# Ledger of designs, part 34: VH-VL binders against AP-3 complex subunit mu (apm3)

Target 1, 249 residues: AP-3 complex subunit mu (apm3), of Schizosaccharomyces pombe (o94669r175to423)
Amino acid sequence: TNEFFIHVLERVSAVYQPNGKLAFGTVKSDMECKCQISGMPLLLLSLRPGTKLGNVRFHQSVNLKRWKQHPDQIEFIPPDGKFTLASFQTDFATQKSLPVVVEAKNKLDGRFEVRIRNTGKKSVENLKILITIPQALKSVTVTEGNYIFRASKYTHMEEGILEWSVKKLAWTSPALVLTGFLAPLKKDANSTEESSSYSKLEHLDLQYKLQGSTLHNFKVESLKMLNHPDKKSYKGVKHTIIAQNVSFR
Key: E = the ipSAE of ESMFold2; O = the ipSAE of OpenDDE; V2 = 0.75 times the mean of E and O plus 0.25 times the DockQ between their complexes.

## First folded at step 13 (VH-VL; framework fv_disitamab)

Design c70 (from c61 with light chain A50Y; at its last look DockQ between E and O 0.67; V2 from the best seeds 0.00; counts 0 for: grease 19.4 > 18.9)
Fold by ESMFold2, look of step 13:
Structure c70 (fold): chain C 249 residues (1-249), chain A 121 residues (1-121), chain B 105 residues (1-105)
Amino acid sequence: as target 1 above (249 residues)
Amino acid sequence: EVQLVQSGAEVKKPGATVKISCKVSGYTFTDYYIHWVQQAPGKGLEWMGRINPYSGGTYYNQKFKDKATITADKSTDTAYMELSSLRSEDTAVYFCATEIGYFWRDAFDIWGQGTLVTVSS
Amino acid sequence: DIQMTQSPSSVSASVGDRVTITCKASQGIDSDVAWYQQKPGKAPKLLIYYASSLQSGVPSRFSGSGSGTDFTLTISSLQPEDFATYYCQQYEDYTFGGGTKVEIK
């Protein structure tokens, strides 16, 4: 009662090098709110001074004239319950690394191994590792989580995407490992040249959630009720990073 | 922790044969290719060929196909390169290197220390 | 065979200088280029793979760029330990460039 909750979601699509260096990425952000303040409060949300919201779309209740004059302040009369206050893009630090590190190797006997670990200080949730499989898959083992092979609808049934799901990767946990075995390709009976029975796997994507982390300096500084200047309300601010499509090259 | 340790220097007469060893430790020998590279005195690096230690299959630079024979011994985790009909122009340092099979990396990650073969009359 | 033409063959430079080395492939090879450093009497050491990706433990003053046929290795501020010979390598059939010796002016 008499509370206002703000959940800042940062949705990331990025291409990383295996050493953690960003090649390219975008961040699309939402401020999702829940209002439990009675009456019609006039609220002023202040962001870190100097904050610029790129390509912003506001809830209809936002005073756009005020925002144009003070781009780090958002004045609004919230609806009851849940609503999205703003959707925007923010700068993405080109030297900033996401905490999930992947080591992925092909072996000459048709085995491949994907090792993941968390180098951050917060647990990674709902981790999904998507591995492009270019030939028949014989077997898979994992140290944790589950997996499913989804055959490609655009090719014969042997190719597809191997999805490895891990509910939680704690920053204190040891590395998790998936080991897979490819079924060998049939070779041309007439060929005399050396050729591998196994294609090199080259494609891996990640999806996951990080609670309590941000990719940049975006922060909510304060929330004030302008039409009752001395009244206090509790505000809760939560930050989540959603890695939607993180790939490597 | 991965190491490729090569046999010691050799001095040979023209027409002789030499066999250089490359012993692997720190990973499963059959997991990755072993490559061989020549470096003549004062010259650059030249790729000679590779072996798949799992299958025994080889692939050679055409320049060296009649000079070099690459083999692997799974029981000792050792790759070999034999050079036949040695001539003075075969005097060089010979390196072995491994190609780790990372999904998105093509490179010779780990190298042996090199073996000097000197061919003199 | 794909030839890798590396230039210059040598560079005379001082500590702190920016050094640029180029390789040109005889045909398109996407980004399948690695760069190595070699000191006298030693084996080559991997610096850069996939044209621009820095090997773990390599100082950030090293960088690579390029795609297709033209590739560049740059040392942004030369250090005493960087005096060495540098080689590019394309990975379709493994040919090396001729090398570039970086030496003290």
Scores: ipSAE 0.544, ipTM 0.820, lowest interface PAE 1.6, mean pLDDT 86
Fold by OpenDDE, look of step 13:
Structure c70 (fold): chain C 249 residues (1-249), chain A 121 residues (1-121), chain B 105 residues (1-105)
Amino acid sequence: as target 1 above (249 residues)
Amino acid sequence: EVQLVQSGAEVKKPGATVKISCKVSGYTFTDYYIHWVQQAPGKGLEWMGRINPYSGGTYYNQKFKDKATITADKSTDTAYMELSSLRSEDTAVYFCATEIGYFWRDAFDIWGQGTLVTVSS
Amino acid sequence: DIQMTQSPSSVSASVGDRVTITCKASQGIDSDVAWYQQKPGKAPKLLIYYASSLQSGVPSRFSGSGSGTDFTLTISSLQPEDFATYYCQQYEDYTFGGGTKVEIK
């Protein structure tokens, strides 16, 4: 078997404003590979012309001299099995918005609503919404998925994290909604004219996986065996975006 | 459609009291704060105070603390502002406003049409 | 109380011009600033919230920037319907700026 697989993993960390505008973000990418080629193949991976890998770390097998001359070409002799060919980091500030948007509303009676929508063209997998709950949670309802509330043991105030999990959010799916009720705050003796009986939701985090897409239009143009041009080789390229820390504030 | 509809223009004598209303429609009345804003003729906007229609709690600009009394009636989805001891300086357009939107913004995205109060001898 | 100093008080501009209005807070207020447009005889209209977030339905030629004490509203290309008075506001005490009248040159 002469097969070579590449899995490009783009891990996104970002902060969004409530309206969905990106405040800042970073993408850490890994090119994970699996080599099932017999012998000692000399491989040339050609990327889209003009591709720049920022702060790149290469596997030891990579010919750095060639890469310096041709930054869109990676020459290497792969080890057998799984290995990371390259890791690099890019700024997400100039990129398009992520496909999942979050909206939240606070009500004066302790009710809150969180709405999530897939605005992309592909389904997202393993979606988790982490909602910071500033006080006791009375009840929760979700249109889809499951939720878990975890109380924080390390804070002086009664707070916790509400985790909303959805296995799959199809791009054709209507918005999903989580509704909750907060318990009223204990009245402080020094009440100003208006003491809010309820804290506000101010922070949400998203985690999910998106298969088959790239944030930076990362594209592998070709994979060639330089020392065995007549030997059949197979290549498979997979792309995954991992939202690991996407915050809405 | 979310709307705030205010009562009509008022003409009062100095020393009188006026009560203007702001009727809410299109959303749950008790869900969001209602604010009042003053605008004297040819002048800028000045925040007067707010009410929590759910709890009835109020918060005032110190400047208007003794001038304005803000109330809310849940049964009619209406907020009120009463201005006492009216003076010529109280002549202004008064707006009610609310903030409905995603996340807590404290920006006034829905406004009433305004109510002109004229104080003249 | 937090004061919002808005400048200029008035500006004369032509259609197509870039207009910039500034608001300075007397103390740091993070990004808790809104911008409103008001036309004569009408209620104010929210344009920008959270310093730089564009309100739904507002044209993209409007933009907000700033944090801390210095905030800016920019109209990239002034349109005929944009002649109005603009106000900044901070959320902590709900203080408005003095307003900026954008007039036809």
Scores: ipSAE 0.421, ipTM 0.753, lowest interface PAE 1.2, mean pLDDT 89
ESMFold2 (binder alone), look of step 13: mean pLDDT 91; pTM 0.940

Design c71 (from c61 with heavy chain I100V, light chain D32Y; at its last look DockQ between E and O 0.65; V2 from the best seeds 0.00; counts 0 for: grease 19.2 > 18.9)
Fold by ESMFold2, look of step 13:
Structure c71 (fold): chain C 249 residues (1-249), chain A 121 residues (1-121), chain B 105 residues (1-105)
Amino acid sequence: as target 1 above (249 residues)
Amino acid sequence: EVQLVQSGAEVKKPGATVKISCKVSGYTFTDYYIHWVQQAPGKGLEWMGRINPYSGGTYYNQKFKDKATITADKSTDTAYMELSSLRSEDTAVYFCATEVGYFWRDAFDIWGQGTLVTVSS
Amino acid sequence: DIQMTQSPSSVSASVGDRVTITCKASQGIDSYVAWYQQKPGKAPKLLIYAASSLQSGVPSRFSGSGSGTDFTLTISSLQPEDFATYYCQQYEDYTFGGGTKVEIK
């Protein structure tokens, strides 16, 4: 088949305002490869000039001397099959906005509502919404997808994590909605202080995948086979953003 | 569409009582707290207290706990604040405001137009 | 209780100027701060919540920053309609700052 495949994965841990503006975060990236080139090819992977690979670790086959002299060029002889060529960090300060916007509110009767919308141009896949629940949960209704409540085993309160799973959130979809109902806290007969029967919910995390998108202007420019100048080099490059620890606070 | 409409201006003599109303429309009255805020003429804003219209529970700023009584009437979607033993120092505009229960947005988003209470001989 | 010290108490500025207003909390309050605009004879209007989040419908020339004890409201290019008094408020026990009157020169 004589092909070389590159899958760039950008794993995001971030805290966002509900409107999609970044508060802080990190991006850890991997270049995962699959080599189907016959012979012993000497490959040169060139990145867009100006690309910064922070805290990079390379596969053992990489010519580190070449990289130190030309930091946007990676020269290597790939092993057969799957391998990780590089693991690194990219600068989050120049990232594109993540497209998922959340509205979440408590009501005094113990209900809460979580609305989530895709403001981007591409579908969000494998969406998982994790809501920290500080007291017993009576019921949940969702407009789409499935839910499960994962109780904490380490407390006497019936607290835990409510997990809402949705396969796909299209950019054309109306907002998805989860509605939950908290069980009221038990009253202390000796208490004289005003207290609510319901804690305020304050924590929500997201996990999801975005195919065909990147948070940086990161780009593979070329892949050349240095030791066989007449051979056609093939490449397939795929980008995926994995939002794995995205919260709103 | 959402609005808080307060009762009209009042002129009272020292020692009198006044009851200011705050009528809610455009959302379910019992969903969110109603707060009261004082603004003396030419002065800043001062928080007085709040009510949970669902439970009737109240919480007061210590400064106003012996001056103000906050209540809610679910049948009319109206919150009230009664000021007792009025003195000239109580001359102010009084606002009601809704605190919406967003996970991350604690703010007084929706305000009434204010009610001027004037205490004079 | 938590005191909010707001400064300056007054500022005079020209249209187009950058205006900065600060609030300092007497103890750490994370990012639980709102900013309001109030014009004479009118109710306050929410501008900023959670220290830095812009309320819907508020012009982008307004911005907020800070966490912990030090908070700032910035008007990047002052407009004639920005003549008003501005207040910070912390959410833990609801105290307001003393206010900052912005006068257009």
Scores: ipSAE 0.549, ipTM 0.811, lowest interface PAE 1.3, mean pLDDT 85
Fold by OpenDDE, look of step 13:
Structure c71 (fold): chain C 249 residues (1-249), chain A 121 residues (1-121), chain B 105 residues (1-105)
Amino acid sequence: as target 1 above (249 residues)
Amino acid sequence: EVQLVQSGAEVKKPGATVKISCKVSGYTFTDYYIHWVQQAPGKGLEWMGRINPYSGGTYYNQKFKDKATITADKSTDTAYMELSSLRSEDTAVYFCATEVGYFWRDAFDIWGQGTLVTVSS
Amino acid sequence: DIQMTQSPSSVSASVGDRVTITCKASQGIDSYVAWYQQKPGKAPKLLIYAASSLQSGVPSRFSGSGSGTDFTLTISSLQPEDFATYYCQQYEDYTFGGGTKVEIK
């Protein structure tokens, strides 16, 4: 068997401002590989010309000298099986927005609504919306998926995190909606002119996977076996974006 | 369609009291804050205060704390602002406006047409 | 109280011109800034919220930018209907700027 697989995993962490603009973000990328080539193949992975790998860490098998001379080329003798060829980090600030958008509304009577929409061209998977609940939760309804409320472990308060899970959100799907009701706040202090009976939602986090896309237009141009050019090698390249910590403030 | 319709123009003498109304339609009255804004002739906008129509809670600009009293009637979906001890300086157009309860703090997206209050001897 | 210093107080411009209005907050207010348009005898109209978000129905020639203390409203190409007075506002205590009258040159 002469097969080589590359799975590029881009893990994104980002913070969005109230206006929906990215405040800051980082992408940690891993090139996960699986080598099923007999013998000791000398491989040359060519990336898109001009590709720059920031703060890159390479597998020990990588010819660093060659890479220094040709930063878009990775020469290596892969080990058998699974290994990480390279890990690198890139700033997300200059990148396009993520495909999942969140909108939330607060009502004065304790009702709140969270709307999520896929604005991309591909389905996202394993979508989780973590909503920080500032007070007791009375009820929740969702158009799709499941929800779990977890009380805070650190505070004896009735606050917690509402986790909304959607297995798959198709890009063709209409917006999904979560509606919740907060319990009234216990009036402890008459210190302010306005006694608000309800707190507002202020923080949401998103987690999801997006298959078949790249944030940095990362592209493998070719994989060649330098010591056996006559041998046909099979290459498969997959891309996955993993939203780990996408926060809306 | 969301609409805020205010009461008509008022002419008052100094020392008098006036109460203007703002009727809300197109959404649940108790869902969002109602604000009042003053605009003296030829001058800019000045925030006066707000009311939570659900709870009845009010918050005022300190400048208007002793001048304005904001109330709300849930039965009629109407907010009110009463101005007491009227002076010539109180001559202005007064607007009511709604603050939509977005996830984050909100601007005033819907406004009433304004009510002119004229104080003259 | 947070002060919003708006400038200029007035600007003369022609149709097609780029118009820029600025507001400076006396302290950091993140992106909690709105811009309004007001025409004579009319109520203010919300143009921009959250410093840079365009209100529904507002032409794309309007744009907002800024964060912290410095905010800007830009009209990329002034149209006849854009001659009006514009106000900035911060959400923390709802203070308005002094206004900018955009007049025909």
Scores: ipSAE 0.449, ipTM 0.747, lowest interface PAE 1.2, mean pLDDT 89
ESMFold2 (binder alone), look of step 13: mean pLDDT 91; pTM 0.937

Design c72 (from c61 with heavy chain D106Y; at its last look DockQ between E and O 0.43; V2 from the best seeds 0.00; counts 0 for: grease 19.6 > 18.9)
Fold by ESMFold2, look of step 16:
Structure c72 (fold): chain C 249 residues (1-249), chain A 121 residues (1-121), chain B 105 residues (1-105)
Amino acid sequence: as target 1 above (249 residues)
Amino acid sequence: EVQLVQSGAEVKKPGATVKISCKVSGYTFTDYYIHWVQQAPGKGLEWMGRINPYSGGTYYNQKFKDKATITADKSTDTAYMELSSLRSEDTAVYFCATEIGYFWRYAFDIWGQGTLVTVSS
Amino acid sequence: DIQMTQSPSSVSASVGDRVTITCKASQGIDSDVAWYQQKPGKAPKLLIYAASSLQSGVPSRFSGSGSGTDFTLTISSLQPEDFATYYCQQYEDYTFGGGTKVEIK
């Protein structure tokens, strides 16, 4: 029917402090479109005034002269169907937080515990928690979801990454818990140092999707058809955050 | 509520022995290290040693290895530090502290209130 | 063991002043440094861990920075409750800095 759809995908890589304060992060974004407007429409997409799209790469149909003069306006003749209108990057320091928070502890008996909560207002989807395991792993218990241990191929047969997968973490859910148990380290025959049989686990990454939220002030203000100003079209704008490589220091 | 409660102040003569207690509540006693810290009058903090309450294993600052003996009693959730052959230089406040095993940090998160040991003639 | 050289040993300051305290490690220790506040007759209180991470409940006027050998605690605008002694600590072998006493002018 005479429609144009915009899906803004925000792909996030970030390092957080455990208190939720951002240490560093970047957002790589794609403006993916679907054109269902017949003919050869000349479209003008207006963004929130003052919007800056960092390191932007446009679809070849975009009028670059117009963009240089008016950086919050994108003039183009779309191809029919799906295409990527723009790919760009921004710093999301003004947002500073993502909704998934983690508490992770080592215990002296070789057990460890990872607790995950959703502090946002929308469900988190396709949650994957990656835990760096520096020694042999005896057992794992999870309150929800499933897990797999992916051993390192090249450094040590005992080391690897424990992947914990949860399809959905509702914002009203209680914390989800993974409990693991490490196998003790073998003592070096020549060591004189009295040390723990268990290494401290120090590394954890998250991956997930979050629908209907944005990390910055990006907004589509309007869509106009310049070559047929009396013709009306619908626009639909959807936002998805894809958290990638979210870690803690 | 995590809490470390230490025994009360002690006054001792030179050559005596004192045993300071540190009772833990609010977490499983065997989960985390207990550390001991000395603070001599008008001086800074000095780490003395730690115990693994799960295994009973200890690790000492070499300065204190012949002065202090650190133990733990799982049945009462209590760590102890015994100071032997007391001298006037051992007059100090002694703190216990727990090191919580968070993945991304090293810190003494919870401290006892301190125990003053006074050694005088 | 690793020495932590803390400077200055004391600071006389007024409410509202910016106070900077430094610790220098005798060898590299990555970011394994904590900062503590201690008031007279009280136990130390954790302020900063991992060189720069603020402990829960600590006011945002406190900040930490540094990596390797050089570390800094900053109080951006000194308040009356901030008059205390401050210590850094490294975690390779647990040594503390000598302390910095922040006093009212």
Scores: ipSAE 0.614, ipTM 0.849, lowest interface PAE 1.0, mean pLDDT 86
Fold by OpenDDE, look of step 13:
Structure c72 (fold): chain C 249 residues (1-249), chain A 121 residues (1-121), chain B 105 residues (1-105)
Amino acid sequence: as target 1 above (249 residues)
Amino acid sequence: EVQLVQSGAEVKKPGATVKISCKVSGYTFTDYYIHWVQQAPGKGLEWMGRINPYSGGTYYNQKFKDKATITADKSTDTAYMELSSLRSEDTAVYFCATEIGYFWRYAFDIWGQGTLVTVSS
Amino acid sequence: DIQMTQSPSSVSASVGDRVTITCKASQGIDSDVAWYQQKPGKAPKLLIYAASSLQSGVPSRFSGSGSGTDFTLTISSLQPEDFATYYCQQYEDYTFGGGTKVEIK
């Protein structure tokens, strides 16, 4: 076989304001590679000119001297099989917003609503919405997908997690809605004149995958085999954004 | 579209009582708090109280506890504020406002147009 | 009771100017602050909620910042339509600041 694959994984952790604007975030990126080239190929990966890899960690096979001289070029002799060529971290603050937006509301009758929309141009996959709620959950309805409620395992925590899962959210899909109902809280006799009869929800996290997109406009310009320029082993670059911890507060 | 429409201006004598209304449209009336705010002529905003239209529960600014009575009618999607024992100092524009919230953060999102209450001899 | 001390009470500015209004809470209030704009004869309009979240439809020249006891509303470049009175509000007991009138210089 004479094949080389690159998969760029961008893992995002971010906090959004209630209005959907990014407050802060980080992106951890990995260049996952698969080498199926016979012999000992000397490869040169050229990135878009001007690309800067901050706090980068390279595979041991990387020629660091060359990279220092040409930060947009990675020369290496790949091992056989799967390996991580490089890992680096960047600030998400200057990047484009993520495509999934969420709206959440509490209502006075114990209902709460979570609305999610894909505002991008590509479908998101394996979408999970994690809602921190009190254990007094009465019922849940969703327009799409499935939900699971997991009570806290800790005795000191009265909270549970409602997990809403959607396998695929197309960019053409209308907003999806989860409606939950909380059970009334027992009121203390000495409570304020008008205290809420229901716990208020306050936290939500998103997880999902977005295929075929890059946050940093990371681009591989070329992959060349320097010791065998006549051989074509480059099969392409795959990009995946993984929202791991996307919180709204 | 969410709208709060208040009743018209009122002119009252000292000692009288006035009841102003705030009709809500564009959302389920019982879902969110309704607040009342006073603004004396040329002065700032002062929160008076709120009502939970679902439960009927009220919470008042201590300053207005004996002055204002806030009620709600679910059948007409209307909140009311009654001001008793009117004095010249009660002359002001009174606003109703909703607190719908955004991702469980709250503010007075939508306001009525205000109702002028004039107390004069 | 939580007091909101708003300053200045008035400010004269020109179109294009940067305007900053501050509110100081008498105690920590966890960024639960809103800002409103009010024009004469009109109801207040929500600009900022949760101290720094811009309300939908509000121009980006408006921004809010702060936490704890000190909060700020900033107009980066004052426009003719921005001459108005501005109020801060805390949401623990709904107290408003005293207001800031932004006037034409």
Scores: ipSAE 0.720, ipTM 0.855, lowest interface PAE 0.6, mean pLDDT 91
ESMFold2, look of step 13: ipSAE 0.595; ipTM 0.841
ESMFold2 (binder alone), look of step 13: mean pLDDT 91; pTM 0.940
ESMFold2, look of step 14: ipSAE 0.580; ipTM 0.834
ESMFold2 (binder alone), look of step 14: mean pLDDT 91; pTM 0.936
OpenDDE, look of step 14: ipSAE 0.614; ipTM 0.802
ESMFold2, look of step 15: ipSAE 0.545; ipTM 0.801
ESMFold2 (binder alone), look of step 15: mean pLDDT 91; pTM 0.940
OpenDDE, look of step 15: ipSAE 0.630; ipTM 0.805
ESMFold2 (binder alone), look of step 16: mean pLDDT 91; pTM 0.939
OpenDDE, look of step 16: ipSAE 0.547; ipTM 0.773
ESMFold2, look of step 17: ipSAE 0.579; ipTM 0.831
ESMFold2 (binder alone), look of step 17: mean pLDDT 91; pTM 0.937
OpenDDE, look of step 17: ipSAE 0.652; ipTM 0.824

